# Designs tried in a protein design chat: VHH binders against a6qnr0. Part 1

All scores and structures are predictions.

Target 1, 346 residues: a6qnr0
Amino acid sequence: MRLVHLDLKGAPPKVCYLSEIFPLFRALGANGILIEYEDMFPYEGHLRLLRAKHAYSPSEIKEILHLATLNELEVIPLVQTFGHMEFVLKHEALAHLREVARFPNTLNPHKEESLALVTAMIDQVMELHPGARWFHVGCDEVYYLGEGETSRQWLQQEPNSKAKLCLSHMEAVASHMRARYPTTTPLMWDDMLRDIPEDQLSGSRVPQLVEPVLWDYGADLDLHGKALLVEKYRKSGFSWLWAASAFKGATGVNQSLTPIEHHLRNHLQWLQVAGSVPADTLRGIILTGWQRYDHFSVLCELLPVGIPSLAVCLQALLHGDFAENVKARVENFLGISSLEEMSFRR
Positions, changes and structure headers below are counted from each chain's first letter, unless a header gives other numbers; Kabat numbers aren't used for antibody chains.
F, E and O stand for the ipSAE by ESMFold2-Fast, ESMFold2 and OpenDDE, each averaged over both directions (binder to target, target to binder). V2 = 0.75 x the mean of E and O + 0.25 x the DockQ between their complexes.
[cut] marks letters that were taken out.

## First folded at step 1 (VHH; framework vhh_8fcz_2)

Design f18
Fold by ESMFold2-Fast, scan of step 1:
Structure f18 (fold): chain B 346 residues (1-346), chain A 126 residues (1-126)
Amino acid sequence: as target 1 above (346 residues)
Amino acid sequence: QVQLVESGGGLVQPGGSLRLSCAASGFTFSSYAMNWVRQPPGKGLEWVSGISYSGGSTTYADSVEGRFTIIRDNDKKMVYLQMTSLKTEDTAVYYCARGSEPYYDLLTGYSSFDYEGQGTQVTVSS
């Protein structure tokens, strides 16, 4: 699969805009979307405090899902359940659930109320996504895990470890999903799993519950290191894995590559990784489009550079390369004479 | 207090090898991407190489690709730059630099460096 990631941080794009870009995603070769709602989801009841003033309505969510169906795009919702919890933990009423009192980033995994909170969030999102085959539970960049007072005390006892703490929360969240939504498979970002030894992963239930998403946005991937990491995950019991690349926002300063060239190179490197692992290993690639600033809408970030980059990257993935003929197809599709003209616009 | 201390610089002949080290303290080392940047005599800073927080991803400037290798040891809180096939053009003060975003893959255009060490001089000449 080839999924486009929509990061709704800051402001949601209007449904009429999505009605224009979903057909474009389909035409470029995408067959799914990963929607990261954050506070743009219309949470209700005891979770009403989590929704932003300009969040989508339930009817708008249903319209978005209908548009995805019309364009043959599989929808995967994403709800953060461990790290990136600022929109949740910034609220005074929920500050007691922070891993470290000073920082609203990470959920305290020792509190039963933490699990109750994130599973309630999952349940409300699933209510509006009843046919979801996959659901992404986040779990990336869990800053300060193990540094809270409760965690420090817990870690002093054998055989407790930071890895065990991490895996226990992941297992609890994924077990809730598998039990309540047996036709939905949880996904999670892999960064918190990368440094966990094979025997600890195999000893947990996590490999039977989730499909990890291996992310790397660099222009030059450590191909051998990726192959070893994939092998570790497979030997640990994971049935399927996903890759994640980036189509905007990940270029570096003082590089010789233009932004579009950087993202294209990232995708070509992931194609090499895919070719070096067993055929039944990767389900697909998620093309991430992270927001740079809180006040930016998806529209602002997708125009003018985002869409040309996405077109280049999707077509490279679809065709397995970016030879002159594929480049010509993209230039024709975008109505431009040269991709080099677009690379200067940011 | 964040500290980055470079070492391992010196005089080396063209075609030679040298390993630079950077010792980090005052922050959660395993949570940050690390970089090497250099400043040739009379020129501005040039980014050389980056490594992700886990060591699973590395990137290199075109000028050093295939010749330099960046590695890290999170247990020792060290980042290294193994330099081979050194050229006169590699002469510079080399700095260890922490990215401003933790856990990031190398995104130097997305985030700036928030801490640099004092540097170590590498001179490549006959």
Scores: ipSAE 0.000, ipTM 0.115, lowest interface PAE 19.5, mean pLDDT 83

